# Miniprotein binders against q9bqp7: the designs that were tried, part 81

Target 1, 240 residues: q9bqp7
Amino acid sequence: VPQNWFPIFNPERSDKPNASDPSVPLKIPLQRNVIPSVTRVLQQTMTKQQVFLLERWKQRMILELGEDGFKEYTSNVFLQGKRFHEALESILSPQETLKERDENLLKSGYIESVQHILKDVSGVRALESAVQHETLNYIGLLDCVAEYQGKLCVIDWKTSEKPKPFIQSTFDNPLQVVAYMGAMNHDTNYSFQVQCGLIVVAYKDGSPAHPHFMDAELCSQYWTKWLLRLEEYTEKKKNQ

## First folded at step 6 (miniprotein)

Design x24
Fold by ESMFold2-Fast, scan of step 6:
Structure x24 (fold): chain B 240 residues (1-240), chain A 88 residues (1-88)
Amino acid sequence: as target 1 above (240 residues)
Amino acid sequence: SPERLEEIIRKLEEAVKLFEEGKIEEALDILWEVLEELLELIEETGDPELYEILLRVFEALWLIDEGRPEEAIRILEEAIRRLEELIE
């Protein structure tokens, strides 16, 4: 139960397209700020079990790869994730120049993995775009806002290596999605309402990606959990 | 506490049912609550069997990440059985 509850959805907004909506997806740049990011809040408020699982995973990886090997592995996973997001932005952007520039990035196992999901994605409204919740004072950079199977969603693209997924990103993914959603719904830079989320986990070997759809009710449930994490972060910051 | 173990068993049974219904996100949310409660019990009791059960629940989460919910369900059913043995 959060002390200061705030609604995820904005009653003054609609998820239906209208004439004021831009024809090109929005891409508001993320600027350095003292306001905490969604990622920072989540990392600073990890639960005991998340810390335990992350440490166990790290120790197993170091045992297998060595300390230098683990550092190289994590850097490579980060780079692959970055390239995957760049490729998806290129694929979903209507801009010819961006698609031409990123031709080499479009050929990966991760992109093969998401092909069946992309068939159901249309009506892209935002790509790699900054969101800010002015009332709750947090910021974020969302991957994509588009229709998935006819429903406007905040879509978060994740990469996973079998059999060793990054545990932390898996467990906090719904919180990340609803945090972006709540921020966008109350950010004056945007005019539309998002009520659904989608987490897509893509696999390096090209195995079919797993879509995790979040309807409005599920988003509302995770929103309450996000508010508790944000409250915990704010209290910890006051005590430091 | 038998009451706390019974609550964990009920949550695991609900998670299994949700996985069988294909409600992966709802089931995962419950598994996270189970992990938190098990970790707290381990810190309080030092019970090695609770630690083994925690590792089983962790393995189930790993199997879900691998897209193998049927195997995850099997492991969760084993965890339920082990918890029931601790009560009885």
Scores: ipSAE 0.008, ipTM 0.167, lowest interface PAE 9.4, mean pLDDT 79

Design x25
Fold by ESMFold2-Fast, scan of step 6:
Structure x25 (fold): chain B 240 residues (1-240), chain A 88 residues (1-88)
Amino acid sequence: as target 1 above (240 residues)
Amino acid sequence: SPERLEEIIRKLEEAVKLFEEGKIEEALDILWEVLEELLELIEETGDPELYEILLRVFEALFLIDEGRPEEAIRILEEAIRRLEELIE
């Protein structure tokens, strides 16, 4: 294993979050750029195993739902996920006008599913905010940075249907989290250090969401894997 | 849930025994069942450790296809240990 010359954590930043205005979470807009996004890098560098499992899943779903039914199912899952993220941004935002305007967005089983997790979330620092790794030249749009049970985390919100699981981003969830974390830790638009991740899987039927916490060691392990995916993407780009 | 993880462990243990007995096709059928169950749990939990275990089981499947069952068995035994750690 080669030495890691690009650390996930920034040695010049404190482990203790220090106050940027706690009443207004950062929301830096994602600008259109030729620099690759985290999601594009991951989509373009799926392993042979990931591709095979995804295709097998698609075939099983098409067999069950028909081709039109599968397309409708996939579109509906995407729309539900988008609405879930919009509702969470509204709930975690201190702005009253967003909550009033988006009353209908707050009414879903997914929101009921995450209520117990939200009770442990405080000190929101960023919501739907763009990050860029200045040295490694990639960008991303993270869901949330907040304290979960007293630890500052990059939090990624996921939706899942029971009994029919949806596989769109499941395999790469930890890589997304650490990619955002490493970018934020080296982005001059941010001043704090994040060392932990949290993946929260919310359920359509309102069943309690499952939180998966990623400590600093686990984040470092996935960071190494993210760097390999980024390197593979860069090599593929050179060959077009 | 612990019960589902225990069922996966049981299936992996059976697959290892079948590979040791040279019953490759029966063992492969069980490994594909394990891959499908792990995939379902990953979709439900988002647990990155389950994803890593899935990839290791998949690697074992490829090693069997390449005629390397001894290495495949070692990887499956590693997967069993990792799943046991998730139970408690």
Scores: ipSAE 0.012, ipTM 0.289, lowest interface PAE 8.4, mean pLDDT 80

Design x26
Fold by ESMFold2-Fast, scan of step 6:
Structure x26 (fold): chain B 240 residues (1-240), chain A 88 residues (1-88)
Amino acid sequence: as target 1 above (240 residues)
Amino acid sequence: SPERLEEIIRKLEEAVKLFEEGKIEEALDILWEVLEELLELIEETGDPELYEILLRVFEALMLIDEGRPEEAIRILEEAIRRLEELIE
């Protein structure tokens, strides 16, 4: 059980839009601060098993591709992910009149992969937007908040290159989603409540993306695990 | 890939038997083989359930190292059941 428990949901908030909500999706810029990010907390509190798997994956890739080849592969994976997120932000933003301008961004296999998911996405309320938990003292940059099949979700877009997925970026995804959710629900820059999560894994070859929906109960379960990781991070920071 | 999962299940069952017989070193050798095979399958499939199973097998290894074989056996039996569900 975490020592410093705090609720993920805010009982004073609703998932319904109100008259004061902007018609344009929110995009709060991430302010650099000494406050740790969600990704920093997760990276600094990887389990011994995660560290073991990541190190063995790196060694195997280096043996196969060489040191320079591994660096190129990792750089390409990062660049593809960045371009995928930029394309999704463009597609989902009603303000962009130039959505079709960059042909390369909009015609990737990853974008083809998510088409069936995007058809079920509406009511976008935030895109590439900063969240901060004022009480628990962490920050993050979430991808998207929108309705998926009628339910307001924190949506996290992931890319996967089968058969060799980047292991580290895959398995803390539910913790990232609930960390963003809990922060947003208690962040004064936002007025609405999010109770559901969605992790969408897109594939390079255009194969249909896999949606992993997280209902309120599942989000609450992962929230407890996130609080434990945050507590571990805080204790490690004190001991340095 | 069901044949590979079946082989991993057999190895885990053998490891449990060896731990019950007090043959710790032989059982540990098998568990390390299982970890390598699971890692290869995870790299091929990206299946998060295989990753969770791998973490459980690794937890069993740590428990054995700490002198807690009965708890390790329970975890390995859970891992076997989860792998069987993936075949079905």
Scores: ipSAE 0.007, ipTM 0.281, lowest interface PAE 8.7, mean pLDDT 80

Design x27
Fold by OpenDDE base, second read of step 7:
Structure x27 (fold): chain B 240 residues (1-240), chain A 88 residues (1-88)
Amino acid sequence: as target 1 above (240 residues)
Amino acid sequence: SPERLEEIIRKLEEAVKLFEEGKIEEALDILWEVLEELLELIEETGDPELYEILLRVFEALELIDEGRPEEAIRILEEAIRRLEELIE
């Protein structure tokens, strides 16, 4: 049990968007401060087992692609991920911003992969927007807040190539999502709260993306795990 | 091997320099190479300090993605110092 318990949901906020919510998704810039990011907390609290899994992934990739192929792959991973997120932001942004759509960004297997998910996405509230939990003292940049099949979710988009299903800390992705949820639910920059999470794994070959829906109960379970990771991080920093 | 650690340090220093020059893409490529080399060393040595350094380099990559390159640079500089201490 976490020593410093804090709720993921804010009882003072309603789940219903105020009718006055702007039609334009929020994009709050991430402030440069000494506050740790969600990603930082998760990375610094990785287990030896998680590192071992990353190494095993590397070995498999080298076996499949060769050393030179692996180097090329690793060099492109970040770029591909960035392009995918940029394309999604463009797609999910209001039509007025669509005139500047680079058509080349939309022609990807990843974008094809998520098409069936995008059909169920509506009511976009935030895109690439910063969240801050003032009490628990962490920040993050969330990908998207929108309705998925009529439920308001924090949506996290992930890219996966067949040979890399495990490198992306899929294990910590649920923790990341609930961390963003908890921060948003208590961030004064947001007037609403979220009760659900969604992780979407897009595939390079254009095969249908896999949605991982997280209901309120599952989010609460992962929130407890997140709090434990945050406490571990805090303790490590005190001992440094 | 001290030589392998020195090479990693060199690459990290190069990455920091590239960031300062605004060559973010090239810097990121080098950081991925560093991660690969660190993982190999961790597999060979099982050194927990190298593991911690690896995590810091990962953190730097994520910070760059979040648009926080200055903080990423600070982390990389710390990683360099920690690696230097391992050679001494």
Scores: ipSAE 0.016, ipTM 0.259, lowest interface PAE 7.8, mean pLDDT 85
Fold by ESMFold2-Fast, scan of step 6:
Structure x27 (fold): chain B 240 residues (1-240), chain A 88 residues (1-88)
Amino acid sequence: as target 1 above (240 residues)
Amino acid sequence: SPERLEEIIRKLEEAVKLFEEGKIEEALDILWEVLEELLELIEETGDPELYEILLRVFEALELIDEGRPEEAIRILEEAIRRLEELIE
């Protein structure tokens, strides 16, 4: 209900020109805290549709793979995503040392999938960096902040086995992006303001990744939904 | 419940029209609303026919993601017919 009292964009920061010269991307480490993470808030406030889909998928996979097979499959999916993020951080880092030994990470189908997106990414300002919303009391670890086609974006890298050509099929990913954006815009560790988001869905077989660009208006719409999820989380926590 | 079923039918009809007009993202927004409303009705009624209709709407979403909107539209039109039969 207080959506107008907690804007996604920082009016004070918009009024101040960025005078700092970021020579290297920021990488602030995420610290253990009592403050909830974006991921935790979203997991604890899943929509009815998400709960149904997750349960149906789990039942189907267990029937096909068995309990142990399901656990191994999900662990492998997690590891592939982790390796994909590590490869992207390496590619986007201004590394003075070659570190060519990580060549194996750079040759995955997921990396092939995102090549056409990476051509349009420049001006990297943050990589695998912690954000905290000082007044709304939540934290997160964002993947990347960089210019995509000339616009400064919070960029979130995703892997998928099924095609996701529409943003509506990416579930909570838009909420995750705007939550990071709002936090960064109100975090004193950062001096710049981000108004756009980008979700990049990469495919294992090397099929071209689907970019989902979120302009300022769309980010504001998803921000309202994120605030409702955060409020729901707070209410659930009070009742436990 | 008849009023709620009529609302769901109207939303599905609007989604079909939007798909036919090539306004895929607007149609998808409506389909996700329909899925939420169907799940609420299933929790309240336990109606197995509503559960079957829910599964068909999810199948339509998957077909859209696969680039098969004509097949998705056919499934949604069948879902509309099945919902209308529940009112009657």
Scores: ipSAE 0.372, ipTM 0.765, lowest interface PAE 3.2, mean pLDDT 86

Design x28
Fold by ESMFold2-Fast, scan of step 6:
Structure x28 (fold): chain B 240 residues (1-240), chain A 88 residues (1-88)
Amino acid sequence: as target 1 above (240 residues)
Amino acid sequence: SPERLEEIIRKLEEAVKLFEEGKIEEALDILWEVLEELLELIEETGDPELYEILLRVFEALDLILEGRPEEAIRILEEAIRRLEELIE
């Protein structure tokens, strides 16, 4: 257990799914500041295994594509991921009125991949929204908070070229999800409690996306690991 | 080094058994420990054969994460044999 353990769930908030509070914003913009982001913490505290996997993947791709080809490939992957998230924000937004444009953006393999998941998503509470943990002092930008099969979840959308049928295949994604969850649960800009997570891995060829549902118990387990990563980040920053 | 190689072999054998039993999570935890120990040993010895074995174990990990444990088990069994050859 981490030295300065803090609970993921807020005892002052309801743990039952309730109707949306009209005073709670759907989207809060992320402002850059000196407080570390979830992504920064995770990038600065990668495990030896993660570093080796990343370097091995990079070398494999450079051998296959060349230096310039690798840069073009990674830029294309980034752009595809960005467009996928923009399409999902449009699909799920209750405020979206440009349906003709939305329908054109929805014609992709990734969107086809997630259709069976989207059928079970409703009650959207947040989209591309900033969260801050006021006590633990970190920030993040989460993709989505909505009900999945009747349970309120922090939902994280991922694109992949390779199958990811196990949650372990997503590496730090569970940590990212619980970090956002803990922040939102203690952020005064929000009034509800989130206790579940969902990582959705979509595929370019339209193959069915893999949903990785995280119940409250699993979220609590990953939360402890996130706190250890945050502690490691804080110690590294002090020793800088 | 023979004692350390024997420990790595034992862990790989346990991982294979757990994968065969469908205990993916427990087997993956052991496989990550093996990868870390192989990396440390390579840094200390500079042995190119250990590096080739490490790459094979990583390939097995990739296959497991892709939902292909049968192929991964075959690769892990090959890695065990290669490590045994390094001992004598």
Scores: ipSAE 0.014, ipTM 0.386, lowest interface PAE 7.8, mean pLDDT 81

Design x29
Fold by ESMFold2-Fast, scan of step 6:
Structure x29 (fold): chain B 240 residues (1-240), chain A 88 residues (1-88)
Amino acid sequence: as target 1 above (240 residues)
Amino acid sequence: SPERLEEIIRKLEEAVKLFEEGKIEEALDILWEVLEELLELIEETGDPELYEILLRVFEALDLIIEGRPEEAIRILEEAIRRLEELIE
């Protein structure tokens, strides 16, 4: 797939604030249809090495926790991640309210972990918002688009139980971020351009979150890899 | 930790040297140690660059097992450069 035919950045767009930009963060609902999601593409195109790593991780966790313990662990991880994202959306939206349950579960750990990152986040333009790449035919639901230290970023919030093992979604985090970025830059529902990414890894024990900033060059490099994964997905579907 | 990254670099350099000397089994043992250490570091940090380096080391391991050590050595040398950039 020639990258010059499908660039990540839209030359007709600016990353500077536009007078026509909404003052309230966008939240376009995801319309599920036959068009594949970013997460579906990534899940269906794991390499043999990625599959081996995932299976090794599962076997190690099952050895430590037992089969029932592993099921409980994975269920709890997904639930914690969901609550963390809900809490962040609430904090960054105009209505910064949380249910008591969420504050008891998340604020003492994951939310505390990201406090120093949140102080550098401003100019929120989108929260839990759907993106679609009209030419490449994929969709996604991004977490956040905001300025981080003055640069407009697609921000992806991740949870980690230090020193617990990684989760499948952690492997492809940069690809996920650039896939959302490329889609948003070519989605008619949006008027601005994003050229940077930020992956924030928050910790359950409240240890300071690790920000992984991706500049335009790094985003372009991962975009090339995302295009290869998307092509692989499309070819696999034609052969079924 | 920069110290942990430097230890991984040292092991990769040792593995490359052993492959060049034709000591395949000894070099493979070191590569498996590197894979374990990279996995532990990725589990602690969630760093996507370390994950990409892990995948490259896996590819090198597979190439060595398939009897293609020259290609594997080139990949390992690339992995070493990437790790050095993370320290600098």
Scores: ipSAE 0.006, ipTM 0.208, lowest interface PAE 10.5, mean pLDDT 78

Design x3
Fold by ESMFold2-Fast, scan of step 6:
Structure x3 (fold): chain B 240 residues (1-240), chain A 88 residues (1-88)
Amino acid sequence: as target 1 above (240 residues)
Amino acid sequence: SPERLEEIIRKLEEAVKLFEEGKIEEALDILWEVLEELLELIEETGDPELYEILLRVLEALDLIDEGRPEEAIRILEEAIRRLEELIE
């Protein structure tokens, strides 16, 4: 899909709050159908270096833990990530009852890790919410849309065992963020425009999370790369 | 093949220079290009020396993430030397 036919930003939209914006963050459920998800597209179009890194990591872990140990490890990593996202949704939700019920989710190294980032997050507009690009025909489930240091961002929360101080080390995370951004900007369920992204990498030991802020220019650069991945996915499916 | 090896060497030299200048993110962009090109050559040739060089570049990436750019630079300089030896 040509870049000039499909802009990431919608000129008919503003990032300023308006009277039609809901006071409670949007949480539109993801409807599974034949339309590919962002994660599906990225998984099916991994680069050679990404496939190599994943395979090398898998082989090393199996060697260290055994096949059953590796399975248990990956299940635990998945569960920790899920709990982290649940805790963040609870913290950022305006519902006091939900926050009180989930008190135990608030006490983790990952939550300690993100405290300095959360201080700069406000004006939450969407949490765990589905997006669909009406023209490019893909869907996704984004973590959060909120103001970070005064700028409206698609925010993606990540957990990591290793330090990730550079955006280049976050793999396809920038592509995931801009894919959600482009979809939201062209989804009739939303009325605002998002032009910035934020990837937050949290650490289990409570070490300060690394924020990777993506301004409009950087988002446009990654959007071009996302369109190429989407085109590759579409061609692979057409030829199978 | 020699021309592609020379291009990879040039990119690695540029990445080293950028790391020395503290331009870490620009250098990382170039290192990811080097990884892609090395993987293509390995797939075409099956050369175990190219595979070992790739593993060293990956170690350099880990060192950068750990805040150890001086050690990463030394590894990248070793990779450059090893690639130069493959040309002849």
Scores: ipSAE 0.203, ipTM 0.645, lowest interface PAE 4.4, mean pLDDT 85

Design x30
Fold by ESMFold2-Fast, scan of step 6:
Structure x30 (fold): chain B 240 residues (1-240), chain A 88 residues (1-88)
Amino acid sequence: as target 1 above (240 residues)
Amino acid sequence: SPERLEEIIRKLEEAVKLFEEGKIEEALDILWEVLEELLELIEETGDPELYEILLRVFEALDLIMEGRPEEAIRILEEAIRRLEELIE
């Protein structure tokens, strides 16, 4: 039978605004140490099927682009994602918080892709902010915490050249979102509670982004899967 | 073993039914289980036919991710027929 797992939500916290909450979005810097990050846990606990699918994808891309072409492609994908996140942080931050903006960051197809989503985003509470689950001992860097259609969400921005209309096409992204959520809900640097997630997949050609909303029940289901991945990571570390 | 192949066929049939009903998330969960079970059998047996079937199921997964479930269903039905032939 399943053991009692640590809860994702903190019963001592509310999602309602608190007078002590900061008026500007929080941006806690990520301090690297021996505590594992969400991304490291997920990378070290990939399933056999995920490893196989990743290797098959790599081989197809190398066959199509050549080895040097594949390296250039992956570097470009990384750079585009980085620029997209920088542009979103700029858009969602108050003007007086940022000294300078690069207008070129705002002119991508990815930004056009998310415009209809951004219209429903308000009440930003955290941007590019570090979270730590003090009891479960993992860290992460989340993209955004804001209200989406009136619900406080951990929001994860993704770039893609292919359509991803179904949440499973994002692989471990739902696990990443709930891992950040659980950490934030138990991190003393934050005073509020998040119960919902949102994965936004933006497209290079400016096609409308696909939002994948995760309600509290779905977040609880993925939290259980995240705890299993975290336990697997811990067991692998113990095996020397 | 025949029992493991029969279980994979049952899961694929359930996934097709769920895709037809528009229950995409439930169907995808089952499809990922099928991919994992096929991979385990391939590692145990080295059967090239199972490998070809795995590639077809993965192609169906790609089609679902691209919003093309009707084409994916046709490929999954082909995979079911090929697995049934292995039981005989």
Scores: ipSAE 0.007, ipTM 0.258, lowest interface PAE 8.5, mean pLDDT 79

Design x31
Fold by ESMFold2-Fast, scan of step 6:
Structure x31 (fold): chain B 240 residues (1-240), chain A 88 residues (1-88)
Amino acid sequence: as target 1 above (240 residues)
Amino acid sequence: SPERLEEIIRKLEEAVKLFEEGKIEEALDILWEVLEELLELIEETGDPELYEILLRVFEALDLIFEGRPEEAIRILEEAIRRLEELIE
């Protein structure tokens, strides 16, 4: 059991839509401060096994691609992810100006990959929006909050490129989603309750994206693991 | 080394069985052991085929975390066949 246990869901909030919900998706800017981000916590608390495996994978990739080739590969992975997120924000936003900005990206393989998922997405409430857990002292920037097949979800969009897998952050995707969920559920900038998560893995070649739905029970299980990682981060920080 | 390769094959076969049964967490625990043992063997032998097998196991691990266990199983079965060829 975590020492600093706190519930993921907020009993004071409804999971149903209400009249106070905004008509336009929220986009709260991320304010930089000393409070750790979800991604920083996860990066700083990788298991010893994960650290060794990632380091070995990195060395193997460098052996195959060369130092410059590896840097180019990882830079391209990050750039493609960023472009994919920008395109999705544009597609899901009701604002015409944002849609026009990313018109050229709408024909990418990643966007083709995710079309069948997007058909089931509606009721968008937040896009590229900052969350903060005031009690547990962490922040994050979530991709999307919307209804997927009628259920309100924190949705995380991922890109995947074959045949050389980029495994950075893959291990922690469910933890990232529930960390954002718990923060949003207790963040005063938001008024609604999210109980489900969705991880969508899109493919560059346009192959159908894989949706990984997380119901409330599964989210609660991963929330416990997230609290343990956060506790570990706090202890490591004290040792510095 | 044949004895160590046989142990890795046994673990991979058990992991495949567990993935087929939907016991993802238990299968992942075994797969982590396989990755560690492959890395150790590569450091000791420098065998280029073991490097390629390691990359395939990493790809399978990535597919599992993406929720694609059927594709991961196919890759792990390929890795088993490659390891068996090294024992020959």
Scores: ipSAE 0.008, ipTM 0.178, lowest interface PAE 8.9, mean pLDDT 79

Design x32
Fold by ESMFold2-Fast, scan of step 6:
Formats: structure tokens, sequence, C-alpha cells
Structure x32 (fold): chain B 240 residues (1-240), chain A 88 residues (1-88)
């Protein structure tokens, strides 16, 4: 149980559109800060089991690809993910000129993979936007906040390579989503409430992406686990 | 795929039997195969329930290395039940 529990949802906020909502999606820039990011907290607080599993996976990959091949492989996975996120931001942006600038990013198997999910996405309120939890002292850069099948969600886009999965972010996907959600719900730069999450796993070969919806109850359960990871991070950094 | 989940369940059941027989190294090899298959499914589906099951199986692995096989077996039996619930 976390020592200093804080609620994920803000009772003073609603997910209903109102006149104060911006006409275009928010894109608040992430500022360099001593305040830790969600990804830093998660990376620095991996469980002993997660660390050993990752190390075994790395050893197997290095045996197959060599040290240089493994480095190239992981760099390529990172680059593919980055390009996928850039393409989605372009597609979901209401501005035509932004789509034109990113013309070359619109063509990939990953984008084909998510087409059926995108049909159910509307009412985009934030894209590649910074969130900060002022009370809990962490920051993040969320991918997207939009309605999925009529529910306002924090949406996190993931890429998957079927034969040899890259594991770096897999374990903590639900924690990442709820961390962004809790931050946004208490960030003064935003006025609305998000209670649901969506993790979308896209495939390089264009196979249909898998959506994993997280309702308010599930988000609350993962929020408690995120608070424990944040507490561990704070204690660990105090000792450095 | 139900077939993939059924195969993982079968492997976990085999690992439990091997631990009960004191064949630790053989059982550990099977547990590592299960962890790799669960990781692959998680990356393909994004299912947080599979992620939780993965962490429990890994906890069992750690308990075995610490010489606590009875507790590990109980956790593996819990993981089997949770996977069966996903099929149904």
Amino acid sequence: as target 1 above (240 residues)
Amino acid sequence: SPERLEEIIRKLEEAVKLFEEGKIEEALDILWEVLEELLELIEETGDPELYEILLRVFEALDLIYEGRPEEAIRILEEAIRRLEELIE
C-alpha cells in the first residue's frame, strides 16, 4: 500500500465538452526539469524479476545477432516507434498543412495496422502534450487524448515486432497510461477529466492492431501500483 | 489465440510436476520458455492481465532461486487458474 495515497480522478472536473475547451488539440511542450518523467521513474524502479528477464532476453538476442547487431536492432525498433508516433500525430491533427509536411510518415505497415482503431477515434483534445503532477512531482509526455468509442481516453500507441519482441516498455504500459491520466487530471493546463485508457499495439506487417481498453476501475487499480513505483523512485533518489 | 494459452498452461503444469519431483533445472527451463511466450503474447495483444500473470510467474522463478519451491508452486497454480479464466 502506498504511504501517501493521492486520487487519480479530480472530482471538480468533467469529461463533457464545454466552452472553455480549445478548438484545436493541446500540444504543451515538455520542458527540461529536475522533476522525473514517467518513463524515468518506471525505468529506474524495475522489479528484480523484470531486470533479470530483460537481461536474459538481451543475452539471447546478443547470441543471435552479435553485440553490434543487437545495438542496431534496438535502435531500429526505437526509430520505428518514433516514426509511428509522428505519423499518428500528423493524421490526428486537424491542420492540413501539418499532414502535408509529414507526407513520408503516413505510409507504413504500422499505420495500416491501426486503421480500424482510428475509425473509432474522435474528439481529439491533446496530442504529444506535456503533463505534470504538481503535487506528486512527476512529468510526462502523453501520446493522445481523444474519444474512443465515445469514451474519453488517454491513448498510448505501441509498436510490436512479432518474431523477436522488443521488451523495453512492455511490462509498464498500463502504469504509463494511468500516470499520464493522473497528471493530466490535476494539471492546471487542462480543464477536463479522463477516466479511461487505451493501449493500442500496432504491427509492422499491417495485421490488425490490438486495442486494450482500460475502464475507470482498472485504471484505479493500476494507479495504486504506479504510486508504489513513484514512492520507490523517490526513496532511491534520496539515497544518491 | 486459445491454442497458445492452452500450450502455456500445459507447460506450467509440467513445470509444477518437475518441481514436485525435485527436477529443478528442467522445470526452470520450462518456466523461462513460458516467460518468453507470455512476453510475446503481451507485445502482440497489450493485455494487462497477461502482464500481471507474467510478473507472478517471474516471482515464482525468483522464489525457486531462493530455495522456496512450495511457495513458487502455489503461485504457478494461481497463474494456471488465471490463464484458464482468460480462455473461458
Scores: ipSAE 0.012, ipTM 0.230, lowest interface PAE 8.6, mean pLDDT 80

